VH-VL binders against Increased recombination centers protein 19 (IRC19). Designs and how they scored, part 3

Target 1, 188 residues: Increased recombination centers protein 19 (IRC19), of Kluyveromyces lactis (q6cq02)
Amino acid sequence: MVLIKSRKSIVTATNVCINSSSKFYLTEEQVQSLGDKEFLTASYRRFLRMRQFISKRQMVKESYTTYLRYKFKIEDFELKRSKLLSVSGMSAMDFRSSVQKSLCFLIKAFSISDAYSKDMIDDSHKCKKIIKNLLTVDYHRNRIINRSSNMYQYYRKDFTFFTDGQNIGLKQFEENLMRLNECLGTRL

## First folded at step 14 (VH-VL; from m3 with heavy chain I34M)

Design p1
Fold by OpenDDE, look of step 17:
Structure p1 (fold): chain C 188 residues (1-188), chain A 121 residues (1-121), chain B 105 residues (1-105)
Amino acid sequence: as target 1 above (188 residues)
Amino acid sequence: EVQLVQSGAEVKKPGATVKISCKVSGDTFSSYRMHWVQQAPGKGLEWMGRIIPIWDEAYYNQKFKDKATITADKSTDTAYMELSSLRSEDTAVYFCARGDWFSSGYSFDYWGQGTLVTVSS
Amino acid sequence: DIQMTQSPSSVSASVGDRVTITCKASQGISSWVAWYQQKPGKAPKLLIYAASSLQSGVPSRFSGSGSGTDFTLTISSLQPEDFATYYCQQYDSYTFGGGTKVEIK
């Protein structure tokens, strides 16, 4: 996996960890009973609640929120996937499942406890590192986007930069992230 | 349906090496840990080690660190365990098992059928 | 390393009996214990995870309890298909208990 670090990498200090994770999950009953709109709204709210665990820094929280908005409201994940993996057709992955797994991924990232097993702790750390790297890259992406209005389409919608050799590092990051999603069943 | 299918029984001489496989189907291979468990004849279960395919990280029971080498091939959704310098004491059934990355609290929710390795002169 | 002391090593019971199996950890491990059932010539089957969560498809007569160091698997009413060997396991180093064979009285 390719990790991109820059001078302005989002490295956060130790934050308060999640003590009770139950309130951040959707129950199976909720997942089964909610309509699509309700499910997405409920999921989105839970992702937003995670802001406090991402960082104490306002800029990081804003980056996270911006990313969530993009992911939930703007991103054509299947289009992105098809371009990055050179695959045709839609993923067989269940949409709701992938959202739940993504939420779980975040919860794991910020739920370290002395009561956890070694592997749980290790997984938490890995998830945290991935999230930090992801947000760092996204932060820089947004900085570039803000330079020109048409850059939003370039980086967020059309993904034209995937075929731009000048953005090979970012492309590689996105590819690895997408492969990670394929492996984990997430949609980070 | 998730299935773990292991390679067939092996008969080896002392000092030999054996490599057994565990192929996973029905789910994403890289989302889980693949564990190996030894069970000597008439004895209990003993955890040997595990690999996380997505990270390509193996971790071993100290007892088996010099005996077993655990690997994974993500392209074929197959985990492997190689046992070296085989001795009669290594005669056992070896199970692969899946450990959930998300929901099952890292317990072993699916198991292979087991592979008997017999070491005899 | 965390040790798991399982007791009893064997128990004779009749259909309908309540069977209790105990596992003691050498140190506190929260609730990260699983229970498995194994029948002769077969792979183990997960029954309980996280000390008290029932695995999908497992009959409700199986239950798990405990936290810290003491854990218990209970079969409320033993059925003919429940005669088997049971194992506890902790998640930190994945150590198994010694096993408990439930036999027909």
Scores: ipSAE 0.742, ipTM 0.887, lowest interface PAE 0.8, mean pLDDT 91
Fold by ESMFold2, last read:
Structure p1 (fold): chain C 188 residues (1-188), chain A 121 residues (1-121), chain B 105 residues (1-105)
Amino acid sequence: as target 1 above (188 residues)
Amino acid sequence: EVQLVQSGAEVKKPGATVKISCKVSGDTFSSYRMHWVQQAPGKGLEWMGRIIPIWDEAYYNQKFKDKATITADKSTDTAYMELSSLRSEDTAVYFCARGDWFSSGYSFDYWGQGTLVTVSS
Amino acid sequence: DIQMTQSPSSVSASVGDRVTITCKASQGISSWVAWYQQKPGKAPKLLIYAASSLQSGVPSRFSGSGSGTDFTLTISSLQPEDFATYYCQQYDSYTFGGGTKVEIK
């Protein structure tokens, strides 16, 4: 397993980063064996720790925290998926694995090291751009929603805006993100 | 457990084209690096190129850039390599291999069984 | 591109011997070196990644060391199943070393 400690640390040595692995990463054993409440707690802590790597600006940190709260507490991911992709079945990736892979996506996005291979640097840059765009879109959506609780239901719970013809750009972004999730087994 | 299964051996005439498949067992194929490696008879391993299926991005060893075309089909979890204008020196075993960030930092931890391509007049 | 110079080309050794194989990169590659074992007619098998990390299921008699440009694979006590060809690889641009055939003496 590749582990990430800091901008200047070597991130490829598993024997150096065992406690860092449990701190930032969800192991396969943790995915399979933790109780439900323990899994959610461990997952949430790991996503929260990523805040320090995402941005130093408080506005971006708050946007990320708002996004994280929504994803963990409110979003009906399978309803969103079914409406965006016009499918009736459940996603192929189980909930716990999709959480683990989403965390891995964030780790790739925000890990920076002079010791990274060309492939890791390229992958990190691509993941980082996607997360930055995601947070930007989420920030602007929150601005619209905060004017009315009716808009929260519309944009965040039942996703009625997918069919209104007035939010074409936002719908296309959500569809593209959902198709990425399908390919990667994530739930970004 | 990840498994890579390649298409069977091929016998071709000079000038022909061959397309080798590499089917991956697993549901995260899109995030892998899928590599192709040549091993000529009695020779060592030589990297040919790779594709990143999620980004549809192929990168080639300069030696093979005019010989090989690497593609991936995310819907079937299959990587392909097409060799064109075959010559006798293209006779070799061709391996596919995968790399994954969190498994081994994109080293080649799983390999296909190899596909022998024989070019004979 | 980065050249990987592997030595020796072959080793004659007995069961129980300690075998050391070296690989030198033409420029610094941090720790992004892998070692593979290949038996005739079979695909290579990953032994070591990131210069020193042992792949799951690989016996502990295999070890790797080095950083920068100089890398070593060590087999502490050869077993009958270890007679094979070994390759180093840098996986920044994916160059393989020339291989080292380990044979029975």
Scores: ipSAE 0.477, ipTM 0.779, lowest interface PAE 2.7, mean pLDDT 84
Fold by OpenDDE, fold request of step 20:
Structure p1 (fold): chain C 188 residues (1-188), chain A 121 residues (1-121), chain B 105 residues (1-105)
Amino acid sequence: as target 1 above (188 residues)
Amino acid sequence: EVQLVQSGAEVKKPGATVKISCKVSGDTFSSYRMHWVQQAPGKGLEWMGRIIPIWDEAYYNQKFKDKATITADKSTDTAYMELSSLRSEDTAVYFCARGDWFSSGYSFDYWGQGTLVTVSS
Amino acid sequence: DIQMTQSPSSVSASVGDRVTITCKASQGISSWVAWYQQKPGKAPKLLIYAASSLQSGVPSRFSGSGSGTDFTLTISSLQPEDFATYYCQQYDSYTFGGGTKVEIK
């Protein structure tokens, strides 16, 4: 049931959805004209704007923010990719494109309307599910990290857990996510 | 440039099965929906079904659910459609087309050249 | 399933004419309609998506309008290369209209 409708969003009893998502995207001009640092900053801001749609729960929003900071400021995506997929070389996907597609993926996850087609709705749901799972996994990861500072390096930088044989489930999750990224050209 | 290249024309007997292919180049195959469209001679376009390669999920027009089987091979960027129990009424040009995963419009922006399937005794 | 009723089935026109094609959906589908052009022996070509958005590379003489159930494709000034068959399509179940053949008068 829709409780509040506006030009910007639709608020239901359980969800907040994007009604008009245009403002959450970077313009083509921005994508083409901004320097790398500016592009990243602008993109980061767009991702931050999505917090309100991630969940009504503050804890989840915080997890999202934490993950976002890691993704934008810390993660060596190529290193992670190479280790997970046992591949050499860099991804063929353009960096800016991958960031944009990731943002689009996120926006899509929280853009639902009664006016949407079946496939639009299905896509949104799938994206949402993936995002929720991702944040759940990361939440638990952070819980471990917060208990021991050494675990930050282990999970976030060196990715030692890929090969230690102790985190099989987590590795599998990361691998699946990376394969998804390979398919969609995203950097989730 | 994005291209969808379909396999060549087929001539089959009634009761036979045919499998046609649609290879995508110039873009990421898995980020799209691959659709199949039938066009009988001198007739309009009819949507048959689609597959989402990334999820390996196919959805069919009810009219074609027992006629067509749509599959995708992500490793070769190729979509397939198999038509079984061919009848004369299945004689048509079959098109593959793509729908963008990230677009707000799920329209078909690129099309294959079409594959003529002729069913005759 | 959503049906798309396209009209007219054919229209005779001259170069320079304004041509209007209509598509009516059996139920409300917001703006999720596309328009295609097909020439004999060729695959369809996307002209308009989301009811009114012009596909890249398509001449500006093509325009789409409508929302809900009634949609219109307009060719403001018909050109020789525009003689073809046009189809509307809805996004929900991807059904096409019956087509409109634009013929030379």
Scores: ipSAE 0.765, ipTM 0.910, lowest interface PAE 0.7, mean pLDDT 92
Fold by ESMFold2, fold request of step 20:
Structure p1 (fold): chain C 188 residues (1-188), chain A 121 residues (1-121), chain B 105 residues (1-105)
Amino acid sequence: as target 1 above (188 residues)
Amino acid sequence: EVQLVQSGAEVKKPGATVKISCKVSGDTFSSYRMHWVQQAPGKGLEWMGRIIPIWDEAYYNQKFKDKATITADKSTDTAYMELSSLRSEDTAVYFCARGDWFSSGYSFDYWGQGTLVTVSS
Amino acid sequence: DIQMTQSPSSVSASVGDRVTITCKASQGISSWVAWYQQKPGKAPKLLIYAASSLQSGVPSRFSGSGSGTDFTLTISSLQPEDFATYYCQQYDSYTFGGGTKVEIK
């Protein structure tokens, strides 16, 4: 039986996810037809709504919101990609599709259902582990940054730390995440 | 639109191996479940196994564990199934199929055209 | 292993008839059942997933129901293009039923 009970929960039974409109995902029509401003607004709202399902801990919710704002408003993804992967071309996946697929990744990670199949449970667990690890790494990165504009530039905007020999673990994490993005067509 | 195109028919002798390909176009391959299904002549469908290309994780029907090897190449968006030590009872049409979370909750919404493998002396 | 027992094995019916096909799982599988149509020489085509969700492009005369162990596919008014073999599948671990051949008189 499929249960749709609350506007504050995501139900990821296959028939809810496929047959029902939801304020939590971007439809293919929305990807194709929205104007640029409307697309960014709709996308940001959907990512923000996922916050309530990521954790009950306020510190984690705040970390997620901070990360989300960074990704939407600050990060030059293509610069980051080119420096990490030593490539000069643009991403193969177009921007709107990559945003949609990133949202789908979060929905897989944190959707709730009373009747997941074993394959859905496994996929959800893997996606969840990746997102929680990402947020943990980002939390620790923020503790390194002391709000100096020079350190923020270094770690968040120009990515100079990729070559400094002092941040090997963080660089390796960013490389692994970027290669995952390449395979999935996401921009996590 | 997602399309799955399989390699052509094969005729093999007992004891040989065959490797069937399934090339995916249209959407990102890495996040799919890629499945293989056997249909012997005049018989029903039987699931053989699947791979999750992004995780490189294969899972098999116990019946086919020692017969089939399922792999994926993310750089070419192609799934493969190799059948070893072929016998006459392996004569069948082999289908690839995909599952995707948001399309149909990992049910098999797109199928390849099938590959006939004939094993005869 | 989860067995899917599909019945009947065949049906002869006329255009306009209501056809019902059942599948029984050997253990509970929630709603993770799909139904496929296969015409001779062709790949299967998904009709229904999650027991009752209609796949895009499939006519509304097809419907599915059930949960737990007992599942049905119903064709409310059989059309000439509906002659085919129909398979249920549980996709928790991917076992197919034996199939039901629908022959139109």
Scores: ipSAE 0.363, ipTM 0.745, lowest interface PAE 3.8, mean pLDDT 84

Design p1
Fold by OpenDDE, look of step 14:
Structure p1 (fold): chain C 188 residues (1-188), chain A 121 residues (1-121), chain B 105 residues (1-105)
Amino acid sequence: as target 1 above (188 residues)
Amino acid sequence: EVQLVQSGAEVKKPGATVKISCKVSGDTFSSYRMHWVQQAPGKGLEWMGRIIPIWDEAYYNQKFKDKATITADKSTDTAYMELSSLRSEDTAVYFCARGDWFSSGYSFDYWGQGTLVTVSS
Amino acid sequence: DIQMTQSPSSVSASVGDRVTITCKASQGISSWVAWYQQKPGKAPKLLIYAASSLQSGVPSRFSGSGSGTDFTLTISSLQPEDFATYYCQQYDSYTFGGGTKVEIK
């Protein structure tokens, strides 16, 4: 079952799992000392490192990478948030903190869990499920976008689909995800 | 500032039921697990159970599964613990504590002041 | 169930002393251990999480180390306010050690 075991990771026939390690985190020193651009770059790099744990399937890895690029380079998160939650003003959440928590969320999703830790196992499973659902939805969204270039603005920038009754399911998904972000302080 | 404020001391007869509250302020209630810990007089700490408010999911120490019922009200940022069929052995200080989702892991970074429950005939 | 055996149960020390408290888990638990300080009539206070991470606001004289089954809390130079009872705690089932009372010599 276990093919490769190291201090930091375990590779099985079906999965690559993270052993408890700080390797994928930014240090507190880095978080405090890096400039904004450097912080974003460093964070992005660490998110990319997580690709190997997302799935062994290349298609899923590509979806993940596409999603990361959108999140880091394109998405107006506050605009999305304001439209979904009908709130005005900026979130009080610290940007760097939200990025760190998001990374932690991913790490939890794909960390190896021992049978003796129910809460760790449960958290891992829940995080994994959320990530998988998120990427699945995004995959379908991208398929639509790839069929018609004008759909990119509709789904990714203006969020016009929030007011389109034909996309009520997608809107509800995004709304629930945003509420999760508000709750956890993440930026998923 | 994050604060956990518990309800006041209780004196009960054997067989009675008591419900203790723990109100959280200064942070997002739903982002954390709320734990309950028992400390008998002159004794150590013993974990009783926890609830995840956003999912309304409670989990118990096997020792306390028939003794304690843990609930949460997200609208008031308050966690509750009900102790049933009280016995003299249940006399103790009960603490609520917060468990961080991410940063401090599954440790307890903030604690209530404790609630003394005295069971005597 | 994972047991946490804490030692010693009590230790007498003087201001300025180095104090070491040990906690042994009945099975491997990686680095999932926290340490707390409790003073009489007060709630416990988190000192160390994840075996070696210092909680915000805690003096640097406190440190934690260990992984697997053996964990240690160290007070490099004991201060008057450090006389208290200390507890280790593991993450999987939130079991606490029996406690160590640090008393003035």
Scores: ipSAE 0.703, ipTM 0.884, lowest interface PAE 0.8, mean pLDDT 92
Fold by ESMFold2, fold request of step 20:
Structure p1 (fold): chain C 188 residues (1-188), chain A 121 residues (1-121), chain B 105 residues (1-105)
Amino acid sequence: as target 1 above (188 residues)
Amino acid sequence: EVQLVQSGAEVKKPGATVKISCKVSGDTFSSYRMHWVQQAPGKGLEWMGRIIPIWDEAYYNQKFKDKATITADKSTDTAYMELSSLRSEDTAVYFCARGDWFSSGYSFDYWGQGTLVTVSS
Amino acid sequence: DIQMTQSPSSVSASVGDRVTITCKASQGISSWVAWYQQKPGKAPKLLIYAASSLQSGVPSRFSGSGSGTDFTLTISSLQPEDFATYYCQQYDSYTFGGGTKVEIK
């Protein structure tokens, strides 16, 4: 096996191992004590750092970055949740905890090593499949949406397509993802 | 604060079944592993199996594969373990425990108080 | 399955003593070992995870070391509340060591 090392991670031909004490995680102190702006900045940086581990292919890296920007800067997650699940009120888990758990989910998806236990490897594979599918769906959605058009508003901001009967598969995907978020306490 | 609360002690006759509950509060239930551990009187700890509620995936210590059935109910945040065909050697305290997903490398960070199951004729 | 051989089975010690407990895995398990303390009639309590990381709220007199196959729990200065049984556990198949009872001399 071939080791490629950085200050906070180890990458090999058969492994991507992210040091759990590294700058890739949000600590409990950061979740509890940072101001709102500092928390969002620290969170965004950590998700952005994961770009290097998601794929060696530039197209996939770009797709991830586009998705990340959408999630942080544009998406109204609670509006989306309310429309998909026909519920009112917020989820049981607070915002900061959900961001921390989402980051952990992403790290598990792309941190894998022969030194990991069977359960660690299984978790990594499950998380990775979900993230890969999510990015694939989002990539194809981006290709059909003009950013400066009513189509962007329809699909990305107010989610009007949930009720149009024309996008049943995409709605089902978003609903399944939202139900997963409810179970995990994440905001994928 | 995360808490695991188990159902109360049980006295059973050989051949009976028992179902022990473990209710979790204070954190999300579905994403953590829920483990079961046997401790026979005067003996050490023995891992029996675990379930991952989000995936509904149970995995067992081979010794207990035909004895125990582990399930979870995500709507009530409760894990269950059913022991079948009870024998006197099944007399033990049974613990549930949470496998840490996010911060401790899958160690058991929270435990239930234990449920004594006594099997006597 | 990966077996955890824990030694000694029992130790008699006085307050202030240094106590060491060892576990040996039947094959390499990296650092995926936890240590638990259990008092009679109580549930186990996590002390050490990932071989050497101290769980929150655990006194610093407890420490863990090792990687691969050989692991050690050390209590640097035994206190009255430390008389208990200690277990190691590996995370691949979740097997426990046989336990070490630390008794007052």
Scores: ipSAE 0.582, ipTM 0.802, lowest interface PAE 1.7, mean pLDDT 84
Fold by ESMFold2, last read:
Structure p1 (fold): chain C 188 residues (1-188), chain A 121 residues (1-121), chain B 105 residues (1-105)
Amino acid sequence: as target 1 above (188 residues)
Amino acid sequence: EVQLVQSGAEVKKPGATVKISCKVSGDTFSSYRMHWVQQAPGKGLEWMGRIIPIWDEAYYNQKFKDKATITADKSTDTAYMELSSLRSEDTAVYFCARGDWFSSGYSFDYWGQGTLVTVSS
Amino acid sequence: DIQMTQSPSSVSASVGDRVTITCKASQGISSWVAWYQQKPGKAPKLLIYAASSLQSGVPSRFSGSGSGTDFTLTISSLQPEDFATYYCQQYDSYTFGGGTKVEIK
């Protein structure tokens, strides 16, 4: 792996170089050898650490944290996948590897350095755009859910909205994101 | 443990087309940079182009943009290069190579074994 | 776009000798330089990336240095298996140097 050094900014976080030490990465040792509870704790802490590099704006940090908690504590990813793609069976990528790859995607999105090639900078920009769009969509979904307290199950747990004809744009976004996850082995 | 396996040698007549495959044993093929490199007999290495499979973005050396077409099939983890309107000067070994961000910063850390294409009249 | 001028084109050396190969870029390229070894009939093998980072599994007798436009590959104590052609590469827009053939006396 490329070593990435963290460079925090007090005014703008758009140019951030993230240290690739054990603080920010899941090593292969951690993926293979940690117990299940230890792995989830280590993973969650690393995703939480990323919020300061995603944005200095408190509103965006809170949106990210809310999304992260949903993904770790509530979402049935395999159910969502099977309904969106009309397939049976489990993802090809195992859970721990998919978490590691998701963290790597996030690091690519928000790391930046004067030592990076133009190719790395372009890749970072594409990953960043995807994460920002994801958070924007999730923010708007939360506003719909808060409008009706009964909608949480509908939008977040059983995904009934995929077939209702009133959420066609949101369904298409979720389908596109799921197909991206299939290609990359992630769980974004 | 990444491995790149290329299709076998080809003998072609001038004016023909050839398509070379490069199958990758890797679960992250879609995020790689997949490169093609020409080596004419007794000559050095010359970069031809690359594709980023997840973005479906090909970028070519200007010299080869009207000769080569680079594609990828994400469902089979295979990159392809098609050479059209073959001429004797296209006789070369063609290599595929991989770049990955977290391995070597997109340098070419894994290479296929090479495919000899011979164009004989 | 960016030309990579590699020298010498050939070098003849004895086992145990120190060999230095240089590569000069036509424009500043920071540290985006890789070095490859190629033996006859084989695919190239990555030795050094980012100008000075040693690839996993490459012997420590290989080292790289430089930044900007001037880069070097050094083999500190030449071994019989180091008979090969060596290429530098700028990998921001992908240009190879002309190669250096290292021949063992």
Scores: ipSAE 0.373, ipTM 0.744, lowest interface PAE 3.6, mean pLDDT 84
Fold by OpenDDE, last read:
Structure p1 (fold): chain C 188 residues (1-188), chain A 121 residues (1-121), chain B 105 residues (1-105)
Amino acid sequence: as target 1 above (188 residues)
Amino acid sequence: EVQLVQSGAEVKKPGATVKISCKVSGDTFSSYRMHWVQQAPGKGLEWMGRIIPIWDEAYYNQKFKDKATITADKSTDTAYMELSSLRSEDTAVYFCARGDWFSSGYSFDYWGQGTLVTVSS
Amino acid sequence: DIQMTQSPSSVSASVGDRVTITCKASQGISSWVAWYQQKPGKAPKLLIYAASSLQSGVPSRFSGSGSGTDFTLTISSLQPEDFATYYCQQYDSYTFGGGTKVEIK
């Protein structure tokens, strides 16, 4: 966990991240001027910078890195969403905004100060718990995937387990996470 | 456009109970904190409590813990506050307000129009 | 609970005047203070958040400063529409200051 003291909130066009280091965020100029590929690359780098704060355990850091690679390079989020929520349309949330909110969510999870208000502290803890659970689940998912080459497609691309009745626990987790994303506008 | 629309004015007898509503439109209800604020006639603002719909967690000012019950209905994007055992001192305008996680920190960026509750014998 | 002592309770000013309102917190609260404007019969309006951040749509003549225990709202040049009551608020327990009524001199 990162301890930050006496720092102001970081204000963006769409978000405010409270009491966090500015080096973890994209500037408004970057958000407005970067092309899609550049934006994704820059965002990915910001997420990678958070790796050192995720956990002291190397295993967890590796899980985090693996998850980031999947999220940024492989995952079809809209497909996943449509299958989980049984909807045909795309999310109304702006893509860049959702990425920034996700980063903010992550930073909130692992930045805390004794200067935080009660609700700030509570939010930080909740975010942290969600991230830890997410990584734990993903770790177990990867264990399953590593058993067979066909499992990667099954769990990461086609999401067949959403409908075939297999691994109900994982499906339920994904549903809950997607509902959270719908509420917060994130892409966790 | 985000709007908070509260229920209409209420006139109650002492000892009665009143429940006022605050409906949110234009944004996702569950991702925010919904606060309630009391303002007695000619007086300042006093925070009563809040609920976080996404977690279904309510927290109260100690002064109002036995007076107010705050709830939320995520299916209708509506927050509620019930005031029990009404007394003349409870006569006031009650505001709902939104606390945004991302856009304005933990400040109240949107407010309802207020609901006047009059307690009179 | 953290107390917010706001001063003055009222101030008489003219259009064009510089107006300063102060809030003192009973303990250190970093920069977690907001300022609101309220006109008669209306709901409060957010002006400043996080002590010094201007809310979107708020004129630049409004500014906030301070950290720790002392906070200030400044109106650099008072306009006719600025006559109202102003409140500070801290984030820890969401307590408001007592309010400052800005009146026409």
Scores: ipSAE 0.762, ipTM 0.909, lowest interface PAE 0.7, mean pLDDT 91

